# Miniprotein binders against q53ft3: the designs that were tried, part 116

Target 1, 195 residues: q53ft3
Amino acid sequence: MFGCLVAGRLVQTAAQQVAEDKFVFDLPDYESINHVVVFMLGTIPFPEGMGGSVYFSYPDSNGMPVWQLLGFVTNGKPSAIFKISGLKSGEGSQHPFGAMNIVRTPSVAQIGISVELLDSMAQQTPVGNAAVSSVDSFTQFTQKMLDNFYNFASSFAVSQAQMTPSPSEMFIPANVVLKWYENFQRRLAQNPLFW
Key: E = the ipSAE of ESMFold2; O = the ipSAE of OpenDDE; V2 = 0.75 times the mean of E and O plus 0.25 times the DockQ between their complexes.

## First folded at step 12 (miniprotein)

Design n4c (at its last look DockQ between E and O 0.01; V2 from the best seeds 0.00; counts 0 for: pae O 9.3 > 1.5, placed apart)
Fold by ESMFold2, look of step 12:
Structure n4c (fold): chain B 195 residues (1-195), chain A 97 residues (1-97)
Amino acid sequence: as target 1 above (195 residues)
Amino acid sequence: SDREELIRLAERAAIKLKMALRWARIGNTEYAKRLIERAIELLRRIEELATTPEEEEIVEQAIEAAQEALQLLEQGKPDEVEEILQEAIELLEELIQ
């Protein structure tokens, strides 16, 4: 239902569902990340009256998660860019993720999305200075992330004869990535607001 | 106290059922079912805390309504669950009072 994109990394489209209404993406090596994009894949919209609260979590000095509210995604605003570089030592927010059996190392942060009633979301205040980009800034940031994603994914391209046999790994044909990249660039150039 | 915990659980269960109703309205029966199942888990905890005949009766009726809604969703009849989910929500709201 959601995607998460960081410049120079593979897009994540398979969130870990940690509860019936809660989804997380792992962000390894989170200290090198300045911005993240959270977006709806477009396959399943929220029902009327519902939306998603987006949180950033990092491990504190004891390895316990500290969650901070970044903002929201809704049917009317299905994607958002958040600046997380200034949050990696901030104070926590009230959050709905509680104690869960989420396995991670101390160097891994998370993006959490809680699907909630809009009435409940209206009472929440995002942490200050989480950036929300304008259309022009969104276009520039997205283009840079698309270029970085394509360059990164392409660096793993191999012929079928060169593939490493591993039963626990999943592979995607390179032409699927290229087609997605070209389609996304075309749509973004034609309508930066299609998100 | 047990009464305070019962109210907190009832509020949580009502929210899950309200969300399930919205998912059912747009035809996503799988998310609706998962939310109803979670609500039933909360209702069973409420059942353990109930100390009066009124509380016990309300919880029993709410569980029955939630289970019936689950059956209708499993039968592929999401349009028929609205009245039943509304009944369960109203029962929980009475329990909170």
Scores: ipSAE 0.248, ipTM 0.682, lowest interface PAE 4.0, mean pLDDT 78
Fold by OpenDDE base, look of step 12:
Structure n4c (fold): chain B 195 residues (1-195), chain A 97 residues (1-97)
Amino acid sequence: as target 1 above (195 residues)
Amino acid sequence: SDREELIRLAERAAIKLKMALRWARIGNTEYAKRLIERAIELLRRIEELATTPEEEEIVEQAIEAAQEALQLLEQGKPDEVEEILQEAIELLEELIQ
């Protein structure tokens, strides 16, 4: 039903079902993880009126699991990206996994998905900064990427008079890069998902 | 938020001015002009987003500096542009802090 992806790691498609309505992924070496993607596999949809509350747990100083609500996945939003790197100092909240004695190792965090009523989910508040704000975060990242690329490329800019002849090398006029950048910026502003 | 947008635009403007400075140094005056013009457009947007008198003043000064740089390039004085563009960049960096 669910998948979990950490960048640079193999995708996990086999969640441990710890209850009828609860699924858990283990995340070894969680300290190195910045973002986690949780997604529906598309094989089994949520029942009508149901969705998934996504929680993150890490061991506290006492080795007890601290669970935090990251966000939600639904049939209408079957995937989400969460930032977990900043959550290590957060306070635990009431969570549906609290009563479960899930065997944990100190270096392993967990992603928990609880199938819940959509109405109940709407009343819950995810921890701040966990939900990579959908369109805005993407837009910000894209903008930073574009600026970085432009800055990098421009750092190599030379006048034609300063160029060293290199017949085997292809050159792109800087104006082309600028035009591309400006056009991309415009398109991004119009529709962040234009591509 | 408006503040986040202001910062974003300021960062972009600063990058453009930095590149303009570089282009001016290597004698590509036309490209430098275009970058400055684009930076001014961004600065105008920042001006609209400014909420404090301090921000308004900084943006205004940055616009003036950028415009002066543009005029100097039009006059064929690229050597005089560096200091002015640097001032504008510093002003933008102040907005970001």
Scores: ipSAE 0.011, ipTM 0.207, lowest interface PAE 9.3, mean pLDDT 82
Fold by ESMFold2-Fast, scan of step 14:
Structure n4c (fold): chain B 195 residues (1-195), chain A 97 residues (1-97)
Amino acid sequence: as target 1 above (195 residues)
Amino acid sequence: SDREELIRLAERAAIKLKMALRWARIGNTEYAKRLIERAIELLRRIEELATTPEEEEIVEQAIEAAQEALQLLEQGKPDEVEEILQEAIELLEELIQ
């Protein structure tokens, strides 16, 4: 349902589902990451009145995750760019993950997505500097990446030998994501300034 | 207190059922089922905290409605699912009041 992208790294589209409404991506070596992009794959839309709250977590001195709200993704805004390099270590206040999934690896952070009612999301306050205000280069990259991925993945979805029981759902095989990444990388090598 | 815990669990169960209803409306029965199953787990915990016959009756009716909703989703009857989930939500809201 969701993807996570960091410039120069393999895109992640296989979030770990840790609860009925909660998904997590691991971010190894997060100290080297300035920005992270969270996006919807375009296969499963949110129902009307629902969206996703995006959280960032890092291990504190005791190895326990500290969660901070970065922002939101919705059907009307299915991708968002967040700056994580400026976030200070501190106490995460309100978050829906509780004590779930203890992380004891010092260099690994996580992106969490909590699927919620829009009314509940409207009452939450993201950390002040996480959402990226207008950054033209990142916006262009994100849009091109999302468009390219969606078009590529959609072409493969209809060729699946095994049909899904529910036609209202689409599934993208992991190898399709890998092929998209390889094609995108090849395009970048051909013209490093294409985005 | 037990009453405060009951209300907190009831609020969480109601949220799960409201989300399940919305997923069911767009035909995503798998997500709807998972949310209803979670709501039933919360309702069972509420049942242990119920202290009055009135509370016990409301919780029992909500569990029955949620279980019926699961059966209807398996049978491909989304219109009937909406009605029964709305009933379960109203029962929980009555309990929270």
Scores: ipSAE 0.333, ipTM 0.756, lowest interface PAE 3.5, mean pLDDT 76
ESMFold2 (binder alone), look of step 12: mean pLDDT 88; pTM 0.886

Design n4c1 (at its last look DockQ between E and O 0.03; V2 from the best seeds 0.00; counts 0 for: pae E 16.8 > 1.5, placed apart)
Fold by OpenDDE base, look of step 12:
Structure n4c1 (fold): chain B 195 residues (1-195), chain A 97 residues (1-97)
Amino acid sequence: as target 1 above (195 residues)
Amino acid sequence: SDREELIQLAEEAAELLQQALELARQGNTEEAERLIEQAIEELEEIERLATTPEEEEIVRRAIIKAQMALRWLELGKPDFVERLLQRAIRLLEELIQ
């Protein structure tokens, strides 16, 4: 039903179902993780009137799991990006995973998805820093990725006079990359989900 | 204060980039390059003075734009240089608002 993606890691598509309505992904070496993408696989939708509350758990100083509400996924919003790097100082809230003896290792964080009524979800407040305002944070992330790519690509730009013959290589004009970048930014500003 | 210093540097960097933009338009590539490089140095200082992730992101984007402007200046694309510098200036304006 759910997938979890950390940049630079393999996609996780096999959540551990710890209850009928609860799914968990393990995130090893969580301290190196800045963002997590949680998404529906598209195989099984939420039941009518239900969605998923997404929680993050990390061990506190006592080794006890601290669960924080990151945000939500729904049939209408089947994916979300969450920033988890700044959550280390958050106070634990009441969470639906508290009664579950989930075997944890100190270096492993968890993403938990609880299937809940949409009405109940609406009453919950995600932790402010984690809820990458779905649109704004996605836009920011995408913008960072775009800037990184553009900066990287532009660093290799050379004039025709500076080019050395490389018949085995194909070249893309730098202006094409720039135009793509500008167009992408424009589209992103108009609709972050244009792609 | 650190905030006052940040604002002052941002204003100065914006002015440098504006001058560079005008020089680039005039075809004075060497002087434009010098000013952009100086602006980048100031932007890097602003980045150190930034206190919020939002400020850091704005400055970082401005640095990227300025660096890209240098590259396009070297490649003889003044129109691209001007657009990038204008965007960097706008980012700095956003920073001091």
Scores: ipSAE 0.000, ipTM 0.189, lowest interface PAE 10.2, mean pLDDT 81
Fold by ESMFold2, look of step 12:
Structure n4c1 (fold): chain B 195 residues (1-195), chain A 97 residues (1-97)
Amino acid sequence: as target 1 above (195 residues)
Amino acid sequence: SDREELIQLAEEAAELLQQALELARQGNTEEAERLIEQAIEELEEIERLATTPEEEEIVRRAIIKAQMALRWLELGKPDFVERLLQRAIRLLEELIQ
């Protein structure tokens, strides 16, 4: 349902579903991450009247999760960029994730997505300046992340004859990456705030 | 023979891609695009002449890389083009051997 993208890393498309309405991505080495993109894959929309509240979780000095609301994704705004570099020492906020012991190491944080009623989401207040505050800054960051992802992925392009015999591995043809890049750029150029 | 014609076309395509690489480095993206398109046409003929699965696979990989390079130039991203063209040229050098 969801994807999570960090500059310099492969896109994550296989969220850990921790409840019927809750999804989590692990962020190893989170201290080096400044921005994260959360987006809908486009295969399964939210039910009518619902959307996704996006949280950032990091372990405190005692190893306990500290959750902070970053913002939202909806069918009308299916992607968002969040700045997390300033959040790694903040105080927690109220959150819909239970007392789950899902933090395993001090260097791993999480992005949590909770599917909730839009009316409930409207009453929540994200931590300040987690969302990108400028259309130009948003566009520049998004372009840099897309360029970095495409550059990295394209460096691993192989033919079927050169593929190792590993039938349990999932492969992405190189032209799929380019097509995804083109479609995303087109949407961004037509509506920089479509997210 | 088909093999000799294939080698000749591969040498010509590699030269076109090398010229396109130099033009892209100079910022002449329009001419680089034209040369890449011409090279792709020759690569498609090489694919038709290929008689072994190894030859067919090598040229198919070269076509993909050249097509990706062309698309990146059209998107105004010449920084990514060099690696793709260099790999395509290397694949054609493998085919010539």
Scores: ipSAE 0.000, ipTM 0.110, lowest interface PAE 16.8, mean pLDDT 72
ESMFold2 (binder alone), look of step 12: mean pLDDT 88; pTM 0.893

Design n4d (at its last look DockQ between E and O 0.04; V2 from the best seeds 0.00; counts 0 for: pae E 16.8 > 1.5, placed apart)
Fold by OpenDDE base, look of step 12:
Structure n4d (fold): chain B 195 residues (1-195), chain A 97 residues (1-97)
Amino acid sequence: as target 1 above (195 residues)
Amino acid sequence: SDREELIRLARRAAIKLKMALRWARLGNTEFAKRLIERAIELLRYIEELATTPEEEEIVEQAIEAAQEALQLLEQGKPDEVEEILQEAIELLEELIQ
């Protein structure tokens, strides 16, 4: 039903089902993980009126699991990206996995998915900054990337009078880059996922 | 306005120096030199646009720093360039504020 992906690692498609409505992925060496992708495999949808609450668990200083709500996946939003690198110092919240004795090793974190009513999910508040996939965050990142590129490219700009003959080199007019930049920004504003 | 043009050019010069610093760190001395040279050209034009003694002083100091950085690169001392370029960048950032 669910998959879990960490960059640079093999995809996990076999969650441990610890309850009828609860699934767990193990994340070894969690200290090196910045982001986790949780997604539905597309084989089994959520029942009507239900979705998945996604939790992250890491061991605290006492070795006890600390669970935090990262966000949600639903039939309408079957995948999500979560940043977990900054959560290591967070406080635990009420979580549906608290009563489960999950064997943990100190270096292994867990992703837990709890199948819950959508109405109940709406009342829950994810840990701040865990959800990377906000359209706003993506737009901001893209804008920063574009600005970085434009600044870099423009740093090499010279007037024609300042150009030295280089027959072997191809040149792109700066106005072309600017036009591209403007067009890209316009498209991004219209649809952040146009690419 | 002259002030707006000064700020615009100062930003461009700062970007060039930042890129020069990056290329110097990466070992591309030739690119760094070219960028510094272009920055100096911009700075000289900015100097002409300066209307206050404070602006003139900042620009002059930035030119001196950029020239020193260029000399260091020509001497094969890229490790010493970072501090000088950073100084020039900070001067330009002050000018833009």
Scores: ipSAE 0.011, ipTM 0.227, lowest interface PAE 9.7, mean pLDDT 83
Fold by ESMFold2, look of step 12:
Structure n4d (fold): chain B 195 residues (1-195), chain A 97 residues (1-97)
Amino acid sequence: as target 1 above (195 residues)
Amino acid sequence: SDREELIRLARRAAIKLKMALRWARLGNTEFAKRLIERAIELLRYIEELATTPEEEEIVEQAIEAAQEALQLLEQGKPDEVEEILQEAIELLEELIQ
């Protein structure tokens, strides 16, 4: 359902599902990480009216997990960059991740995603300055270019009865352009930086 | 093959330059510069794959145009980069043929 990317590391696409509505990624060597990208793979959308609250967990001085709300992902905003470099000494926040049944080491942080109602998420306050919108604005820019191309190309669509014969030319059915458009949007939702 | 890889890289570079043009028009010089720098990196790999004199000349001209656009952005002259970026994009599209 979800992916997690840290600059210079392989993308993680296999979250550990710790509950029906909770997913976790491990982040080894978390002290070297400044930003993390969380995104939806595009294979399973959130149910209508729901979205994902994204948390960061790190071990405190006693080796106990401290959870902090980073922000959100939704079907309408399926990816986000979070800055975590300033969070490794802060106080925890209220969180939906109770005691985990998985042994965690003190040197490994976690990204947790909790599937929740959008109305509940709207009242939550992420830790300050954790969310970075550059991936979201890049995605919006890319989507606008994609829509512009599709609208332009589709404006030239004609039926076979309307075509002027041109046997030396190659033609592409309009449905091929539509299929490409749909596939590109799906891939963009999975990984905004795929291209 | 080298030709297939050259075409793939040229398409990626052209996309980066088209995005750079849009960001330059919107006044975001930082994004525009980053995208041009990525395109130049791709062009250097394309240069290694070029096997014909025509391919080599096209890639060389595309690199020169992209470097000029980058220089203009670094000088704080984003209004002057549109024609240069469009030239580089057209060269890459010619290479893809």
Scores: ipSAE 0.000, ipTM 0.093, lowest interface PAE 16.8, mean pLDDT 74
ESMFold2 (binder alone), look of step 12: mean pLDDT 87; pTM 0.878

Design n4e (at its last look DockQ between E and O 0.69; V2 from the best seeds 0.00; counts 0 for: pae O 1.6 > 1.5)
Fold by ESMFold2, look of step 12:
Structure n4e (fold): chain B 195 residues (1-195), chain A 104 residues (1-104)
Amino acid sequence: as target 1 above (195 residues)
Amino acid sequence: SDREELIRLAERAAIKLKMALRWARLAEEQGNTEAIEFAKRLIERAIELLRRIEELATTPEEEEIVEQAIEAAQEALQLLEQGKPDEVEEILQEAIELLEELIQ
């Protein structure tokens, strides 16, 4: 039902269901992680009146889990970016996960998703600045990826006068890539999550 | 106290049944078998909580209420196993109302 993405790592799409209404992703080597993306896969929506509270957990110095509310995902906001780099020493918040969850190893944290009634979620307060305070960071990262692709593709551009015949190879005019870049950039500026 | 713990468990059970009702509605609307399974697991958890409430009940009134709530939850579970999510709403509402009476 959920996915979890960290930059530079494989996307996780197989959450461990740990209760009738709770799902968990493991984050090995969490000290190196600054941001995490949590999203709905689209296989099944939340029922009307329900959504998901998203938590981050890390082991304290005694190996006990410390859970912090990051924010929410809903049918209306099915993906969210959370900054976790500033949370790895914070005091835990009230949370719906059981106190009997064991810490498996040092350097392994967890993302927990608790499926709840929306009325219950409205009474919860996320910790600190875990949620990205604006879409600026997501937009900037995505813009940099877009610029990188455009610069890479354009570095292979040749004029027709510079081409040699290659009848077995397919070609794409450079202005097609430019049009795609401009359209994607415009859509991203209007809605960073349109993808 | 036993009464305070009984109330806490009843509140938790009622929440599980309310969530099960929402999943059952989605199952009816979309024909989604995964939604049926979510509803069933929530009802099973509510029954576990109701069994703990049964251990704490001290008056005949409390004992009767919790027994009726268990019977309603079990009937809803049976209907979901039969693939009848459209038939569970009134039964789940009855169980929820019994739990709210117990909380008073």
Scores: ipSAE 0.619, ipTM 0.859, lowest interface PAE 1.3, mean pLDDT 80
Fold by OpenDDE base, look of step 12:
Structure n4e (fold): chain B 195 residues (1-195), chain A 104 residues (1-104)
Amino acid sequence: as target 1 above (195 residues)
Amino acid sequence: SDREELIRLAERAAIKLKMALRWARLAEEQGNTEAIEFAKRLIERAIELLRRIEELATTPEEEEIVEQAIEAAQEALQLLEQGKPDEVEEILQEAIELLEELIQ
């Protein structure tokens, strides 16, 4: 039903169902994680009038789990990006996972999804810094990625006079890369989800 | 207090059954077996909560209401086990109403 994505890691598509209405993903080495994407797999929708509250749990200095509400996923918004890096020092709030004996490893954080009635979800307040304006953060990430690629590629740029013949290698003109970059930026600006 | 706990548990049980009802509807509409399983699990949890409520009941009226709610929930569960999500709506609604009566 749910998937979880951390940049640079394999996508997780098998949440552990820890209760009739609760699912958990484990995030090892959570300190290196800045953002997490939670999304519906599309195999089964929420029933009408239901959605998912997304929580993040990290161990405190005593190893006790601290849960925070990140935001929501719904049939209308089947994916969301959350910033979790800034939450590591936050105070825990009441959460639906608190009564659950979830076996935790000290170095592992968790994403929890609680399937709830939409009316109940509306009464909950996410932590302010977690809800990344999905479009802006994604755009920023993509822009950074593009910039990184461009910088990387451009670092190998040589003039024709500097070229060493290598018949076994294919060469791409730098202007092609630049044009691609510009086109990609334009498309991204028009629709951040064009890909 | 025991009364406050009873009310809390009843509210939780009602929510579980409301959710189960919605999953059952989805199962009926889409023929989704996973939805049936979700509904079943929610009902099972509701029954567990109802049993706890039964232990907290102090009046014959409360005991009767809880007993009827358990019976309704069990019937709904059996119907889902038989693959009959279309038949559970009225029964679940009855159980929910019983719980709402208990909260009042």
Scores: ipSAE 0.582, ipTM 0.841, lowest interface PAE 0.8, mean pLDDT 86
ESMFold2 (binder alone), look of step 12: mean pLDDT 88; pTM 0.893
ESMFold2, look of step 15: ipSAE 0.614; ipTM 0.859
ESMFold2 (binder alone), look of step 15: mean pLDDT 88; pTM 0.894
OpenDDE base, look of step 15: ipSAE 0.283; ipTM 0.700

Design n4f (at its last look DockQ between E and O 0.02; V2 from the best seeds 0.00; counts 0 for: pae O 9.3 > 1.5, placed apart)
Fold by OpenDDE base, look of step 12:
Structure n4f (fold): chain B 195 residues (1-195), chain A 104 residues (1-104)
Amino acid sequence: as target 1 above (195 residues)
Amino acid sequence: SDREELIRLAERAAYKLKMALRWARLAEEQGNTEAIEFAKRLIERAIELLRRIEELATTPEEEEIVEQAIEAAQEALQLLEQGKPDEVEEILQEAIELLEELIQ
């Protein structure tokens, strides 16, 4: 349902489902991370009237998790970019993950997604510094994200001769991905907010 | 300007609906449920954009066009929710044409 991307790292598509409505990604070596992208995979949408509240958790000086609301993803906004570098020394807020016994290592932060009613989400206030504020920063990060995605996707490319029969799966030609990438780049250059 | 923004949004909405149509066709041809979901998501986004366009509309004609487009998009979405991708093509095409009219 969800993916998580850190620039320069492999895409994470296997969230740990810790509850029916809660998903968690581990972010090793989180101190080196400036931005994270959370996105829907597109395989499963949110139910009508629902979205995802995105939280970031890092261990405090005592090793206890500190959770902060970064923002939201919805069917209408299926991806979001968050700056987490400035959050590493913040105070925790109320979060839906507090009661969960999530095994954590001191060097690993977490992205948590809680599937919630849109009405409830509207009442929540994300941390102000989590939003990517500048168009330039957004564009740069988006470019890195796209590059990362392309690299990730292309790593799985196989020739027709290498394909194994899998009638239950859909396949996308690599050239389609490339074409999409090029088109996206062009549009992004024209208008960073075209999507 | 508001007019430029309206046109920009209309182009985006039209694009999303065109993509939705493509996914819907794929769903029809292959019976792919994931394709249906993709189409639905795109339509939902298009509706959101249409709502924004509605706010920017300044003439009764524009308002009517946007309203009709929203209705068409919503109908298409409902049909997809019902698992009827074969019935959405005409409706989506109508919505796209409405948006194209708005851009002219």
Scores: ipSAE 0.008, ipTM 0.226, lowest interface PAE 9.3, mean pLDDT 81
Fold by ESMFold2, look of step 12:
Structure n4f (fold): chain B 195 residues (1-195), chain A 104 residues (1-104)
Amino acid sequence: as target 1 above (195 residues)
Amino acid sequence: SDREELIRLAERAAYKLKMALRWARLAEEQGNTEAIEFAKRLIERAIELLRRIEELATTPEEEEIVEQAIEAAQEALQLLEQGKPDEVEEILQEAIELLEELIQ
């Protein structure tokens, strides 16, 4: 029912069901992860009046892991991007997953989804700055970064007629950067989360 | 106290049954067997909670209410196992009302 995506990794579409209403994804090497996307696959919706609370937990040496509320997914907002880089030492608001079926290895964190009644979710407050607004905001951020890089790289372009020989250096033709920019932009328009 | 713990368990069981009812409605509307399985697991958990409530019950009224709630939840589970999600709404609502009576 859920998917989980980290940039540069294979998408996960097979959550582990750890309770009647709770699902988890493992995040190996979590220290290298800054953002995670949680989304509904579209194969089955939530029933009317229900949604999903999304949590993050990482292993520590100090005892029971604490699940930090990142935000929500619902039929009306079926995908969300969460920043987790600032949460690796935080405090949770509750312990909805307890300790059962939690991976307690040094390098594996978890994303948890707790299926809840919407009324119960309305009483919950996410940890600050976890949620990134939307896929549209992610796309705009990515496009801005893409444009900034291309403009910067292009400002150094020189023709071969103006180059001095430098046999110890490697060079890349400027059209390679342009082709990469155009391909990346096309792929971003087709799937904002391809990278 | 045993009464306070009974109330907490009843609130949890009622919550599970409310979610099961919503999954059962979706199963009826979509014909989706995955929704049936979600509803069944929630009812199974609620029955586990109800059996703990049964151990804590100290009055004939409490004992009767929890017995009726268990019977209703078991009937709803049986109907879902038979693939009949359209038949469980009234039964689940009765079980929820019984649990709300325990909480009062």
Scores: ipSAE 0.564, ipTM 0.846, lowest interface PAE 1.7, mean pLDDT 81
ESMFold2 (binder alone), look of step 12: mean pLDDT 88; pTM 0.894

